# Ledger of designs, part 1: VHH binders against Spectrin beta chain, non-erythrocytic 5 (SPTBN5)

Scores and structures below are computed, not measured.

Target 1, 109 residues: Spectrin beta chain, non-erythrocytic 5 (SPTBN5), of Homo sapiens (Human) (q9nrc6r3533to3641)
Amino acid sequence: TPTMEGSLEFKQHLLPGGRQPSSSSWDSCRGNLQGSSLSLFLDERMAAEKVASIALLDLTGARCERLRGRHGRKHTFSLRLTSGAEILFAAPSEEQAESWWRALGSTAA
Unless a header shows other numbers, all headers, positions and changes below count from the first letter of the chain; antibody chains aren't numbered by Kabat.
ipSAE, averaged over its two directions, is called F for ESMFold2-Fast, E for ESMFold2 and O for OpenDDE. V2 adds 0.75 times the mean of E and O to 0.25 times the DockQ between the complexes of E and O.
[cut] stands for letters that were removed.
Atom coordinates printed by the task and the answers are left out, and those that the model quotes come from them; centres of patches stay.

## First folded at step 4 (VHH)

Design c01 (from c00 with L59Y; framework vhh_brivekimig_d4)
Fold by ESMFold2-Fast, scan of step 4:
Structure c01 (fold): chain B 109 residues (1-109), chain A 120 residues (1-120)
Amino acid sequence: as target 1 above (109 residues)
Amino acid sequence: EVQLVESGGGVVQPGGSLRLSCAASGFTFSSYAMSWVRQAPGKGPEWVSSISWSGGSTYYADSVKGRFTISRDNSKNTLYLQMNSLRPEDTALYYCAKDSGYTFEYFDYSSQGTLVTVSS
């Protein structure tokens, strides 16, 4: 089962149904992937204890695309959910972005 | 049974203030982080703020940073959101959530939330 964790920045690009958010900005988080679920936590300690999660994403049918530095951040990838929601992520390095893309791609099947 | 009851919403003018409350029962409130999530008319859910189990760490969406303050009283099993300098864009149904209750997809709230309307 896919597993991965690491520091990320994220930004909500599209809301469910493909609608535009009224405002959207980059926020820091700790991503934790377990199977078909991606949890976004506020920091490393909260992620380890599973006490504070600001988002829980269902990856069933999701699509992940590597963006190669688009949208004002380097090392970016996008995650589009079946609801039409789209989240942009920025990883600390291109290698980490590729690792996330591979791990997230395997959950979409 | 986890139960969350939001209150404190209302109609205010731009620049006004409101204080929301969330009364929690059915779980050990002091052991969990809590969040506020809102859903504007015709939009999906948006995470607003989170607070750690002890209240020692707080986090805010950039859209509300500097205007909203999240707090909790573990002795009363109650979560709060102090909202200052309200804008028309803050108009939404506000929900409290236990730790990982928020998603960028559909968030199915068991509570009805509390409605905040900011209009002139």
Scores: ipSAE 0.012, ipTM 0.219, lowest interface PAE 8.3, mean pLDDT 77

Design c07 (from b11 with F102L S104E; framework vhh_brivekimig_d4)
Fold by ESMFold2-Fast, scan of step 4:
Structure c07 (fold): chain B 109 residues (1-109), chain A 122 residues (1-122)
Amino acid sequence: as target 1 above (109 residues)
Amino acid sequence: EVQLVESGGGVVQPGGSLRLSCAASGFTFSSYWMSWVRQAPGKGPEWVSSISSSGSYTLYADSVKGRFTISRDNSKNTLYLQMNSLRPEDTALYYCAKGYDLWEGDYEMDVSSQGTLVTVSS
C-alpha cells in the first residue's frame, strides 16, 4: 500500500477530457498519497477555510512519467488521469522525484 | 443562472494602475473559488488569477505575479483585481469566472458577459 507525503510544485497541463488549458502556472502544494488517492493541499490556510485539499485525485489507471527538468522546473514528473487530465509536478530533489514516480506508478493498475 | 458583471476597465499608460470589479449573482458566491481570465487581441483566453472561497489563498499566472492582487468581498458578492505596473501586454478584455480549473475541472463563465476592456498604450 503506497504512502508518501511532501512538498511539491504543480501545474495543470491538460484539463479533464484532454482539453488544452488557455494558460496555467506553477504553484506550491503539499502532496499526500494514500493507496490509490493523491490529495493536494495549498497550505495551512486551506485547512482554516474547512477545505482539506484543492484536489483529490483517483490514481486508478493513471500514468506517471519522469520529465527530467522540462516545462520550466527541475525534478519533474507528470501524472495523467483516466479523465484525460494531466498534472505536472516538481519535487524538491531528484531523489524525491524518483520516489514519487515509483510510488505513483505502483498504485496504477 | 450564473451572472457576472465586470467593470473598471479603461485606458492607462504603461506603469499605470486599474482596479477591476466583478458583481456576481445567481449562485452562492461565498462557496466558490473565483477566477479572472483575459483575452488579448489575436490570442486565446488566458487564466490570470484565482482566489479561494474565504479569500485566504490566492494564485497568480507567472506573467502577473507581484503586479496584480486578487481579492473578494463575500458580503457584497464582489470579486476584485488590482492591477499595478501595467504593461502593453496586459491589454485585453477581462472576464471573471466561477471556479478554478484544477479544483473544479473548468471555469464557469457568464455566456452573456461582455467583460471589461483594459487598454495599456503609450
Scores: ipSAE 0.014, ipTM 0.372, lowest interface PAE 6.1, mean pLDDT 80

Design k01 (from k00 with S63Y; framework vhh_5j56_2)
Fold by ESMFold2-Fast, scan of step 4:
Structure k01 (fold): chain B 109 residues (1-109), chain A 127 residues (1-127)
Amino acid sequence: as target 1 above (109 residues)
Amino acid sequence: QVQLVESGGGLVQPGGSLRLSCVASGFTFSDYSSYAIGWFRQAPGKEREGLSSISWSGGGSTYYSDSVKGRFTISRDNAKNTVYLQMNSLKPEDTAVYYCAAKSGYTFELPTEYDYWGQGTQVTVSS
């Protein structure tokens, strides 16, 4: 099963059910992919200790798309969940964005 | 349950400084809520206005209203559950009751309305 970990920025684009959030902004997180689950943590310390996560995302049936710098950030990709939620991510580099896209695509299919 | 206690208000002369403190309790990361803490003020006969806010989670993003930008600074100490408002170059028009407020919501969504309010602390700028 795929595994990947790294620093990301994220932004809620759509809420469950495809609803528009009333406000949304980019924030930092540590992403940890284990099999079909993506965990977002507040920082590296929390990620290492598994103490608290921002979100645990079920990737079953999810779709990942490369955005290539749209939505105010470079090296971006989107993750759309079966719930209708959509989260935008920005990676530190183009190579890292490609790695996330491949790993998430492998898990979602 | 989230509770807020303000302190640090008082009487100060024009051009002086004050630091307000807001001690917050009841926050949890286990419900996936995002918390932001803001400072508001209300002068007699005026509407309550937002001054500044800071995110509890993440990197601590901040905002400032035009009326206080460059004079007031918001900061947080997560280990002490405290948010501060450093007020410099105080003017008579800064006289008001200052409120600390917190909002909760889904971690990816920034709520637009504050859910919890402190009792307020009086700031008077007068010679």
Scores: ipSAE 0.000, ipTM 0.125, lowest interface PAE 11.3, mean pLDDT 73

Design q01 (from q00 with N58Y; framework vhh_8pnl_2)
Fold by ESMFold2-Fast, scan of step 4:
Structure q01 (fold): chain B 109 residues (1-109), chain A 118 residues (1-118)
Amino acid sequence: as target 1 above (109 residues)
Amino acid sequence: QGQLVESGGGLVQPGGSLRLSCADAGSTFSSYAMAWYRQAPGKERELVARITWGGSTYYADFVKGRFTISRDNAKSTLYLQMNSLKPEDTAMYYCAAKSGYTFEYDYWGQGTRVTVSA
């Protein structure tokens, strides 16, 4: 069962159904992957005080792709959900991006 | 969360400074996150800076080292200190608040205009 956590930047690229967001920008978060669920928190204090996540993503059937040299960020990958939503992520390092990509790929089912 | 009201915009020369304020008229300063966005004519709205209720900050690359986001819980007010202003910073600046668990912000202000020119 995959498990991983760490600091990420994220951007909502597509909403469910493939709709374009009315506004989207890179934002910072802490990702927490447990099995087939990815939870995003805005910061460590929210996570520590058990405030609900800003997003809870169901990774069943999701696709994850490395975005080398694209989207103005380094160490990037995309996560496309079966709903048609697509989120872009940037990890702090190449090694962390590879780890996220492999972990997220292994949870797709 | 009540109404968000921005102020502090104006006309400045390149290299000048401005401080924007956003008053959150709600009964508590309890938004999960607050942010400054900007929109130049003919362009999409873009995130400038964000601060969470936990105090964590994020800055867009184009403002790092020049802008500082902060909040005053006693006054229920969000600030953006803008230094070393450039013509490219000319835009309407909007305050936004996130009260829940969404990818987008729930509450928006009316905007305050910043013009950087000679």
Scores: ipSAE 0.014, ipTM 0.257, lowest interface PAE 7.6, mean pLDDT 77

Design r02 (from r01 with L105I; framework vhh_8pnl_2)
Fold by ESMFold2-Fast, scan of step 4:
Structure r02 (fold): chain B 109 residues (1-109), chain A 120 residues (1-120)
Amino acid sequence: as target 1 above (109 residues)
Amino acid sequence: QGQLVESGGGLVQPGGSLRLSCADAGSTFSDYDMAWYRQAPGKERELVARISSGGYTNYADFVKGRFTISRDNAKSTLYLQMNSLKPEDTAMYYCAARIYSSGEITYDYWGQGTRVTVSA
């Protein structure tokens, strides 16, 4: 069973190797956390049908930090992968951001 | 190579329609997930619509029922049909493309944009 699902906004902050992307913007997605994997889908329908995700993130060794409304969004947290990639997330509410932070911390670190 | 060229922008009155095109000069168009983004003066760039390599579509709430994204793999072209245009739709519209890969969530290739102005 999925560990956690929900609507999120996301933005690539750092590429693998720790380099800045030439351009990045906030996009909407449906996040699905299962085991040590976080899948990002276009919307709820795509997630429910289990079609190919827009991203599959391996959380082994990842770090999750609450950002508390920084980076132009409220209720934000960051996820840094062992590759050096860093993704920023924004949840719809403070409660949901805290739930994601706890769930990701429990799974990844 | 990834090279995207947008066209079809212009000046229209409220309630009008435009069709934007994005042509890919490369040979791998059918493998790409494609999207339209827009950026209004003084605003962040925002997602308008997406279409996967398999034809799955998704829309931002503010364009649902008014805009339609589609692709023609034989012509290597992405389209955005924009109906019932509002002044709030005034923006630079950008085409974006990526090949699915694990761990990457952003688009690999971007066009230079086409300007849409909706005014009386």
Scores: ipSAE 0.016, ipTM 0.375, lowest interface PAE 5.8, mean pLDDT 80

Design r03 (from r01 with L105F; framework vhh_8pnl_2)
Fold by ESMFold2-Fast, scan of step 4:
Structure r03 (fold): chain B 109 residues (1-109), chain A 120 residues (1-120)
Amino acid sequence: as target 1 above (109 residues)
Amino acid sequence: QGQLVESGGGLVQPGGSLRLSCADAGSTFSDYDMAWYRQAPGKERELVARISSGGYTNYADFVKGRFTISRDNAKSTLYLQMNSLKPEDTAMYYCAARIYSSGEFTYDYWGQGTRVTVSA
């Protein structure tokens, strides 16, 4: 039952089916991990109220990788869903990025 | 089909105001998360403001306190009230829409854009 919350930046890298999006940019969100579900909210207020989210991701069978090198952001990791969708994330610090990577990795157990 | 049509752009002096509108010709407007983006010549497209189907708003730091995003679900229209305009706000402004779904965060529908020029 992993849990984690925090501020993140995110960017769509691949759409479901492994297709490339016609355009993508980095956006801010508040991430909330509960077991095998990752919810992304517009801000901390929405996350606390659990009202509307930007996305609800089913992490069953998902893969999470720490990223090394250039993606326009520091402290990055990727999340690949079984649908073929892939999202890049940037955490506020190296420690937070590692914490997310470990928590998200445990969902694939 | 998502057909978004922006309007309200124009030429204005620094310190002036403009109100942009985005009309959705399709149904289900009230279910969409909506956003305003802008792109200046030679620059990347950047997010200006977002509004959820539930009415929650989020703004880029460079427009906080100056711009207000709002929606009228009965009229299927998104608005951007722009106050205290600066030369740096000169850009093509685009509205974008998406239905919340698992695994996708990019906006599904885009308008053709409306031009905003802030010049003395």
Scores: ipSAE 0.014, ipTM 0.334, lowest interface PAE 6.5, mean pLDDT 78

Design r04 (from r01 with G103A; framework vhh_8pnl_2)
Fold by ESMFold2-Fast, scan of step 4:
Formats: C-alpha cells, sequence, structure tokens
Structure r04 (fold): chain B 109 residues (1-109), chain A 120 residues (1-120)
C-alpha cells in the first residue's frame, strides 16, 4: 500500500463528467496519500493534526500521468478520476514529482 | 445560495490598510470553503487567501505576513485584512465560495468584486 505526503500545488482541469470548469487557478496544499485515498489539506498544520481535508479523492481506477513542466508550472503531473474529473499537480522538485507519479500509479493499478 | 457581495475597497496610499468584507445571505455559509481572489489590470485572476469551513487558512506567498483572512459564521461574512499595502496590490478583489466536494476543487459562487487602488 503506497503512502506519501508533501507540499503540492493543484489546479482543477476537468470537472466530473469531463466538463470544463468556468474558472480555476493554481493553489497550494499538502497532499497525503494513504491506501486508495488522496487527501488535500490547506497547510502542514491541518495535515499534521489529521483534521478535515479540503478534499478527499478516491483513487480507485484513477490514472496518473507526468506532464513534465506543462501548464505554467514545473514538475507537473495529472490525476484523472473515474468520474472524469482531472486535477493537475505541481511538486517542488523533479524527484518529488516522480515519487508522486510512481506512488499514485501503483495505487490506481 | 445567495449572491456574494464584496465591500471595503477604495483608494489608499502605499503603506496603508484596508479591510474587505464579503457578505452571503445564504444559510449554508458555515459549510463553504471561502477564498479571496484578485485580478490586476491586464493580468489573470490569482488566489490571494483561502479559509476552510473549519477555519484553516492558506495564503499566497506575495501576501504572507501582510494579509489576514478570517470568517464570522454567525454574520455569514468573510473578511480580508490588508496591511502594508503596495502599488502591486492594486486590483479588483473577488470573494469566492464552494461546498466541499470529493472531485470538484473549483469555486462555484463568485461576487462582483470590490476595487482596491494603491497609489499616491
Amino acid sequence: as target 1 above (109 residues)
Amino acid sequence: QGQLVESGGGLVQPGGSLRLSCADAGSTFSDYDMAWYRQAPGKERELVARISSGGYTNYADFVKGRFTISRDNAKSTLYLQMNSLKPEDTAMYYCAARIYSSAELTYDYWGQGTRVTVSA
């Protein structure tokens, strides 16, 4: 069971059903991957205290792809959920982006 | 559910302060994640600060230490306290709200904005 935690930027690319969001922008969070769930928290304090996340993503059947610096951010990857939703992520470094891609890919498979 | 209405914008000199308010008449205010965005002339809209329904906050790097986001659920009002204002802070400021969702991370409700001008 993969586990990973770290600072990320995220951006909604597609809504459930593959719909275009009317507005989206890059925002910061802490990601916490445990089992088949990815929790997004506003900051380190929230994640460390295990308080309510701003989002809880079900990764069952999800697909993760490396974007390699597209969409105005470096070290990027995408996460596409079975609902058709797609979220873009940016990690602080190339190595961290690769770690996220590997961990998310093994969870979804 | 109700329209978000911003207020508190104005003209201020560099180093000054302003307090923005965003009022929502909706009975679900306490369930919303709330944010302040801004859009400077000729630029794209950017996130300034965010506060969860539980009161946890996050700030853009360019406002950390200068701006404070807060909420009053009893008054269904969101605030942005802006200190040490700089000409670069000149923008239309927008209030945004969303209900927590497992797959929708975008903001669903937007106000019409309040104008902040920082100049001599």
Scores: ipSAE 0.159, ipTM 0.537, lowest interface PAE 3.4, mean pLDDT 82

Design r05 (from r01 with I99T S101T; framework vhh_8pnl_2)
Fold by ESMFold2-Fast, scan of step 4:
Parts: C-alpha cells; structure tokens; sequence
Structure r05 (fold): chain B 109 residues (1-109), chain A 120 residues (1-120)
C-alpha cells in the first residue's frame, strides 16, 4: 500500500531551474506517496490500477512547507524539488494537508 | 515542438452540439498528454477535459456527462464532442499538449483557439 494517498489539487509555481511557467492553473489529481516517490494520477481509478500517472516526482532532497490558506485555496502546502521546480498543493481538509506535510517532510531524506 | 491547430467552433443554440478537432503535424502525438482548456470573456483559463497518452480521461465537474474527449493517434488528432451546450459554455477553446518531464506539470504546446458561442 502507499505510505499516503488522497485527493489533491495542484498548481505549478516554478519550473526546473526556477523558471516561470508560461501559464498555470489549479488541476485535480490523486496523489500516491511511496517511499521517496510521489505519483500524481488523473483520478482514483488510475491510482488504484497504478498504470498511468501524470507525474512521478522524486522527493530526494525536496522541501515541503505549509502555506495555510494562501494562493486562492485553503489547506495548501508547497513542494520544492532539488531541480528548482515548485508545485503548490491543496488538500480537502486541514488535517489532510498536515498529514501530507508531515509525510513528505519525513520521507525526503 | 508541436504545431496545434483547432477547428470546429461556431455559433449554436442552447441544447445543441459541436465537435472540436485539434490536429498536430508532429509524429510524436501518441506520446503527448493532451487537454482542452477554455477561456470565457473576463474569466481565467480553465481545464475542461484531459486525455493521457495511454487514453485515460479526466473531466471538469461542470462538463461531466455532456462532453467527451477522445484521440486518434493514427490521424494525430484530438477531439472534444460537446453535447447539451449551455450559454455558460461560451468561450474560446484551446488545445494543449505536453510530454512528461520530471517536475514540469504545465502544458507546453498550445493552439490559437477556436470560438464557441452558445446563444438563443
């Protein structure tokens, strides 16, 4: 089973190298954390089948910060990868956002 | 690099249907994650529907049951079948494409858009 799984919204804040994305909007996904890998799937069906993902993020050296209610969404946190990429996430509840922040912080070695 | 060209937009009355097409001249179409976005006057651009390179689909709540996204890799074409159209569906519709890159979650290739107007 994954270390943590749940519904999330995500938004690209920075591209690798700290570049600005040309456009960015909030999109929905299903997140699946296993060890140092975070997989993002289009929906629950894809996550259960583990056959396709919209992203596979390597969390080695990553940083996760609680953003509270900033950026137009409640229950938000950010994930910064060693590449300089930064993705914003919104969880369905404050408890889930805290759980994601805790899990991501403890898994990033 | 991808060259995306949308077509199929037009004027239709409420309850009507339209089919949008997005043609890519590139040979790598089957590797792309494809999407339809829309932007209404005075509004932000929003995701309508998405289809992965493996054919898995995802829809915004406001179009579920009315719109169907599909792709034809042999023709390098993306489609959006729009049924039961409502005035609030009036927007410029954009085709978007990307290939996965670690840490990049945005769509990199965009078409110029096709206009959809739903009015009585």
Amino acid sequence: as target 1 above (109 residues)
Amino acid sequence: QGQLVESGGGLVQPGGSLRLSCADAGSTFSDYDMAWYRQAPGKERELVARISSGGYTNYADFVKGRFTISRDNAKSTLYLQMNSLKPEDTAMYYCAARTYTSGELTYDYWGQGTRVTVSA
Scores: ipSAE 0.173, ipTM 0.560, lowest interface PAE 3.0, mean pLDDT 81

Design r06 (from r01 with S101P; framework vhh_8pnl_2)
Fold by ESMFold2-Fast, scan of step 4:
Structure r06 (fold): chain B 109 residues (1-109), chain A 120 residues (1-120)
Amino acid sequence: as target 1 above (109 residues)
Amino acid sequence: QGQLVESGGGLVQPGGSLRLSCADAGSTFSDYDMAWYRQAPGKERELVARISSGGYTNYADFVKGRFTISRDNAKSTLYLQMNSLKPEDTAMYYCAARIYPSGELTYDYWGQGTRVTVSA
């Protein structure tokens, strides 16, 4: 059962159905992975106090890839949901990006 | 449902203060996570401060201790109190309303922006 928590930056790359958003920019959050669910919180206090997350993502069938591309951030990975939504994440370090990639990848078939 | 309308921008000297407002005529304002972004010439749009529907706040490091984000759900208005302004704060400031349904992280609802110039 994968578990992981940490500070991340995120950017919506594709909306459900594979549609492009009209605008998208990098934003900060705290990610909390519990099994096949990824919860995103505005900050660490929200995560610690278990207040409503800004997003609850179902990772069943999701794909996670390490990014080498030109996305304006270092230490990046992508998460693509079965809905066709794709979110880009940036971790504070290469080691943390690698850890997120492994943890998120282990939830997929 | 209304549009987001920013106000309160202007010209101010270094060390001065401004209060930005963002008004929405919509009845669902209290359900939105709200944010202030800014964009300086030649720069990418960057997050300044955000406030959740529950009132939790988050700030960019470069404004922490100087800016305060707040909301008044009864008035459907978002505020940004800017103190100790620096020339580096010169930018167009944008109000954004965001809701995160399952599988989506961004709901694009933006204002027209208000201009802040910090200059002697």
Scores: ipSAE 0.017, ipTM 0.353, lowest interface PAE 5.4, mean pLDDT 78

Design r09 (from r01 with Y56W; framework vhh_8pnl_2)
Fold by ESMFold2-Fast, scan of step 4:
Structure r09 (fold): chain B 109 residues (1-109), chain A 120 residues (1-120)
Amino acid sequence: as target 1 above (109 residues)
Amino acid sequence: QGQLVESGGGLVQPGGSLRLSCADAGSTFSDYDMAWYRQAPGKERELVARISSGGWTNYADFVKGRFTISRDNAKSTLYLQMNSLKPEDTAMYYCAARIYSSGELTYDYWGQGTRVTVSA
C-alpha cells in the first residue's frame, strides 16, 4: 500500500462541482499518504498527535497532474477529486514533487 | 454548529486601526479552522487571513505586517486586528469557519459581515 509523508504547501483551486473559490492563498502543511487517503496537518506536531487534520482527502478516482512551475510556486502538482474539487500542492523540491506524483498516481488511478 | 456574528466595523481615517470580532454561539469553536474574508464593492470575495484550530496563522500578501488574526477558544471568539488601514481596505469583512471531515477543503459556515470604511 502506498505511503508517503512530507512538508507541502497547498491551495484550493476549485470547489466541488468545479466552481471557483472567491479567493485562495498558499498555506503550509504536512501531508501523510496512507493507501487511498491523504491527510493534511498544519505542522509536524499535529501529524504526530493525529488528533485533527485540516483535511482528509479520499483519493478514490482522483487524478494527479504535474504542473511543474505553474500557479506562483515551483515543483507543483494538482489533485482533482471526483467531486470536481481541485487542490494544488507545492513540494520542497522537484524530486519530492515527482515522488508525490508517483505515489498519488498509484492510488488515484 | 453555531452561527457566526461579526462586529467591530466602522469608519476610520487612513492610517487608523480597528479590531474586528467574530463570536461563535456554538460549543465546537476550538475544532474549527477560522478565516477572515473581505469583499469590496464590485469585487470578488478574497481571503484576508486564516488561523487553524492549533493557532497557526497565514495572511494574504496585501495585509501581511498590518493585520493580525487571533482566537480565544475560551470565549469562542475570533479577532482581526487591523493597523495602518488604507482606503483599499474598505470592504465588508466576513468571518468563516470549517471543520474537517473526509473530503475536500471548504468553508462551511459564514457570518453576515461587518462593514469597514477607510476614508478621510
Scores: ipSAE 0.017, ipTM 0.265, lowest interface PAE 4.8, mean pLDDT 79

Design r10 (from r01 with D33A I99V; framework vhh_8pnl_2)
Fold by ESMFold2-Fast, scan of step 4:
Structure r10 (fold): chain B 109 residues (1-109), chain A 120 residues (1-120)
Amino acid sequence: as target 1 above (109 residues)
Amino acid sequence: QGQLVESGGGLVQPGGSLRLSCADAGSTFSDYAMAWYRQAPGKERELVARISSGGYTNYADFVKGRFTISRDNAKSTLYLQMNSLKPEDTAMYYCAARVYSSGELTYDYWGQGTRVTVSA
């Protein structure tokens, strides 16, 4: 069962159905991966207590791709959900981005 | 489509207080995660505080202990209580709404913002 947690930045690239969002900017969160669920929390405390999340993403059938090019951030990866939604993530380091990519890739079944 | 309207900005001396308000159309306010951002002259826009639909809050380090974000779902209004204001808090303040659902993490800036000036 994959597990991973850490500080991330995220940005909506595509809405469900592949539609363009009306606005999009990078925001910060604490990511928590447990099996096929990725929870995004406001901060470390909320993640530890699991009392609130700003998103709960079902990763069943999701695709994760390393984005080694520029999308306004370094150490980026993309998560595409079966709904057609796509979220870009930026990790604090290349090592952490690689770890997220591996963990999320092993979950997509 | 609704709109967000910010108010409550003004000129205040260092150490003073202001309360900013952001009013919504009302139909979906309780479903939204809300945030306050600010932009000082010549600087990039930065996140000040966030509040989830359930009322859980997160603050930027530079405002912790001084600012309080809150929401009143019955009034469809978001608030930012700003205490112990510093000259560094001088900025245009913007209200943002974000819908967090399965795969939808978008936000919108709905107004011109409200100006806060902290100066003697």
Scores: ipSAE 0.070, ipTM 0.449, lowest interface PAE 4.2, mean pLDDT 78

Design r12 (from r01 with R98K T106F; framework vhh_8pnl_2)
Fold by ESMFold2-Fast, scan of step 4:
Structure r12 (fold): chain B 109 residues (1-109), chain A 120 residues (1-120)
Amino acid sequence: as target 1 above (109 residues)
Amino acid sequence: QGQLVESGGGLVQPGGSLRLSCADAGSTFSDYDMAWYRQAPGKERELVARISSGGYTNYADFVKGRFTISRDNAKSTLYLQMNSLKPEDTAMYYCAAKIYSSGELFYDYWGQGTRVTVSA
């Protein structure tokens, strides 16, 4: 998996085991992809203050799919982990969403 | 197991103040990042303010300078002090805890909300 970094919005769609969360909302973060690991920071300020990342995701066996503006945001993609968890992401532009999708890997329809 | 219970909402005139409380009976309150969200009729739920487990605070631009988020870990309680209230602040206000799992992103633990109405 290549290196990539950028501002994203995210929303947890499914919990580990495929459970529906009782509620979820879109939140802002900064994503940092290093090899097969994706780190999410709540925002740039918290990352700069050396606050621990809000998530460190193991991408081994993960699947990434383009959503094309579904779920109340534009430029969206989903990431499904082997645990059954699914996270929705929104990028600032279509080009950036495409770059994330390519970097995270694509899933055939 | 825990349960978030919001209180302190009500009807207030423009320029007034309210203090919202969110109580968590759980033993791990101090480990959670906490937030206040609101949802006005016909609008999406939006972030008002958040406070990290380490005490860092963030505010939405539309409340900065008027609202103050704080926490009392000994009492497992989150607060939102709302000053200089405007009709645009009318909404259901929700308390949320961000619980992070090893190797996974997180899930939100939400309360039922408390209603704030700002009108003449």
Scores: ipSAE 0.016, ipTM 0.232, lowest interface PAE 6.2, mean pLDDT 75

Design r14 (from r01 with S101L; framework vhh_8pnl_2)
Fold by ESMFold2-Fast, scan of step 4:
Structure r14 (fold): chain B 109 residues (1-109), chain A 120 residues (1-120)
Amino acid sequence: as target 1 above (109 residues)
Amino acid sequence: QGQLVESGGGLVQPGGSLRLSCADAGSTFSDYDMAWYRQAPGKERELVARISSGGYTNYADFVKGRFTISRDNAKSTLYLQMNSLKPEDTAMYYCAARIYLSGELTYDYWGQGTRVTVSA
């Protein structure tokens, strides 16, 4: 079973190796956290089928932090992978952002 | 360098088994999210199985219980163990790799494919 799941928006902030992406925009997804993996799906139906995901992120050694500054969205947090990639996430509410931050922090360690 | 080379395809009878391999000479193999895709003639390419750097796996419903994806980071090799093969599993099988999030649902690196034919 997943440790946590829900609707999110995401934005690529840094590519692997710390490189800047050529373009970056917010996109919608369904997040599914299981073990040390975070899967992003186009919608709830695809998440239930566990196929055709947008991304599968390995959280081993990753860092997650809450964002309080300006990023174009409310209720945001960042996820930095050991590869140097960084993704920004926006949750539907402050409570959900807090829940994601805690869940990701505990599984990334 | 992210160049992937598949092997292990062939002709097998229904109910048989095959093990596909995908080798990468790159030093960053352990950081990659790896996948097996397949494409039958006249059909769209479809995801068969995925494995994260941490070893967590996802499978398409049509292969659950029959196929197993695994990786050996020391050998920079991805595997697909295929059991109880059916004629509908006949396709070109492709290895794919990426390490970053993408909205396009595409992997950064692809192999040339290995052909699997399941026929009497």
Scores: ipSAE 0.012, ipTM 0.162, lowest interface PAE 8.7, mean pLDDT 77

Design r15 (from r01 with G103W; framework vhh_8pnl_2)
Fold by ESMFold2-Fast, scan of step 4:
Structure r15 (fold): chain B 109 residues (1-109), chain A 120 residues (1-120)
Amino acid sequence: as target 1 above (109 residues)
Amino acid sequence: QGQLVESGGGLVQPGGSLRLSCADAGSTFSDYDMAWYRQAPGKERELVARISSGGYTNYADFVKGRFTISRDNAKSTLYLQMNSLKPEDTAMYYCAARIYSSWELTYDYWGQGTRVTVSA
């Protein structure tokens, strides 16, 4: 069962149904991957205590692609959900971005 | 969702203080995560501070120790106390309310913004 945790920045690129969000910006979070669920928290304390998350994403059928520093951030990857929603992520390092991509790809398959 | 209305912006000297308020007429304010963003002319909108429905706070590094975010669920109001203001803090400040879905990412509800100018 895949697991992964770490600091990320995220930005909503597409809403469900493939529509453009009215406004989007990069935000910081702690990502926590458990099997096919990705939870985003405001900070590491919330993640450790497993209190209310910013988002709980179902990764069944999701696609993850490496973007390699596009969209105004380094070490980026995208996550596209079956709903048509697309989220951009930026990891603190190239190694962490690669680790997220591998873990998310393992879960989505 | 209710209407978000920011207030409290103005012109201050470097080193001064301001308190921003964001009022929501909606009945579900206490269920939402709230945030303050800012946007300077010609720049993208950036996150300043967040507060969860449970009261957990998170700050951008460039305001940590100077700004404090808080909420009053009984008044459906979000606050940003800004101390030790710098010319670099000059921007439009926006209030955002966020909802989350178990299969979708965040949707943001935005106010019109309030202008903060810190003179040189």
Scores: ipSAE 0.014, ipTM 0.343, lowest interface PAE 7.0, mean pLDDT 79

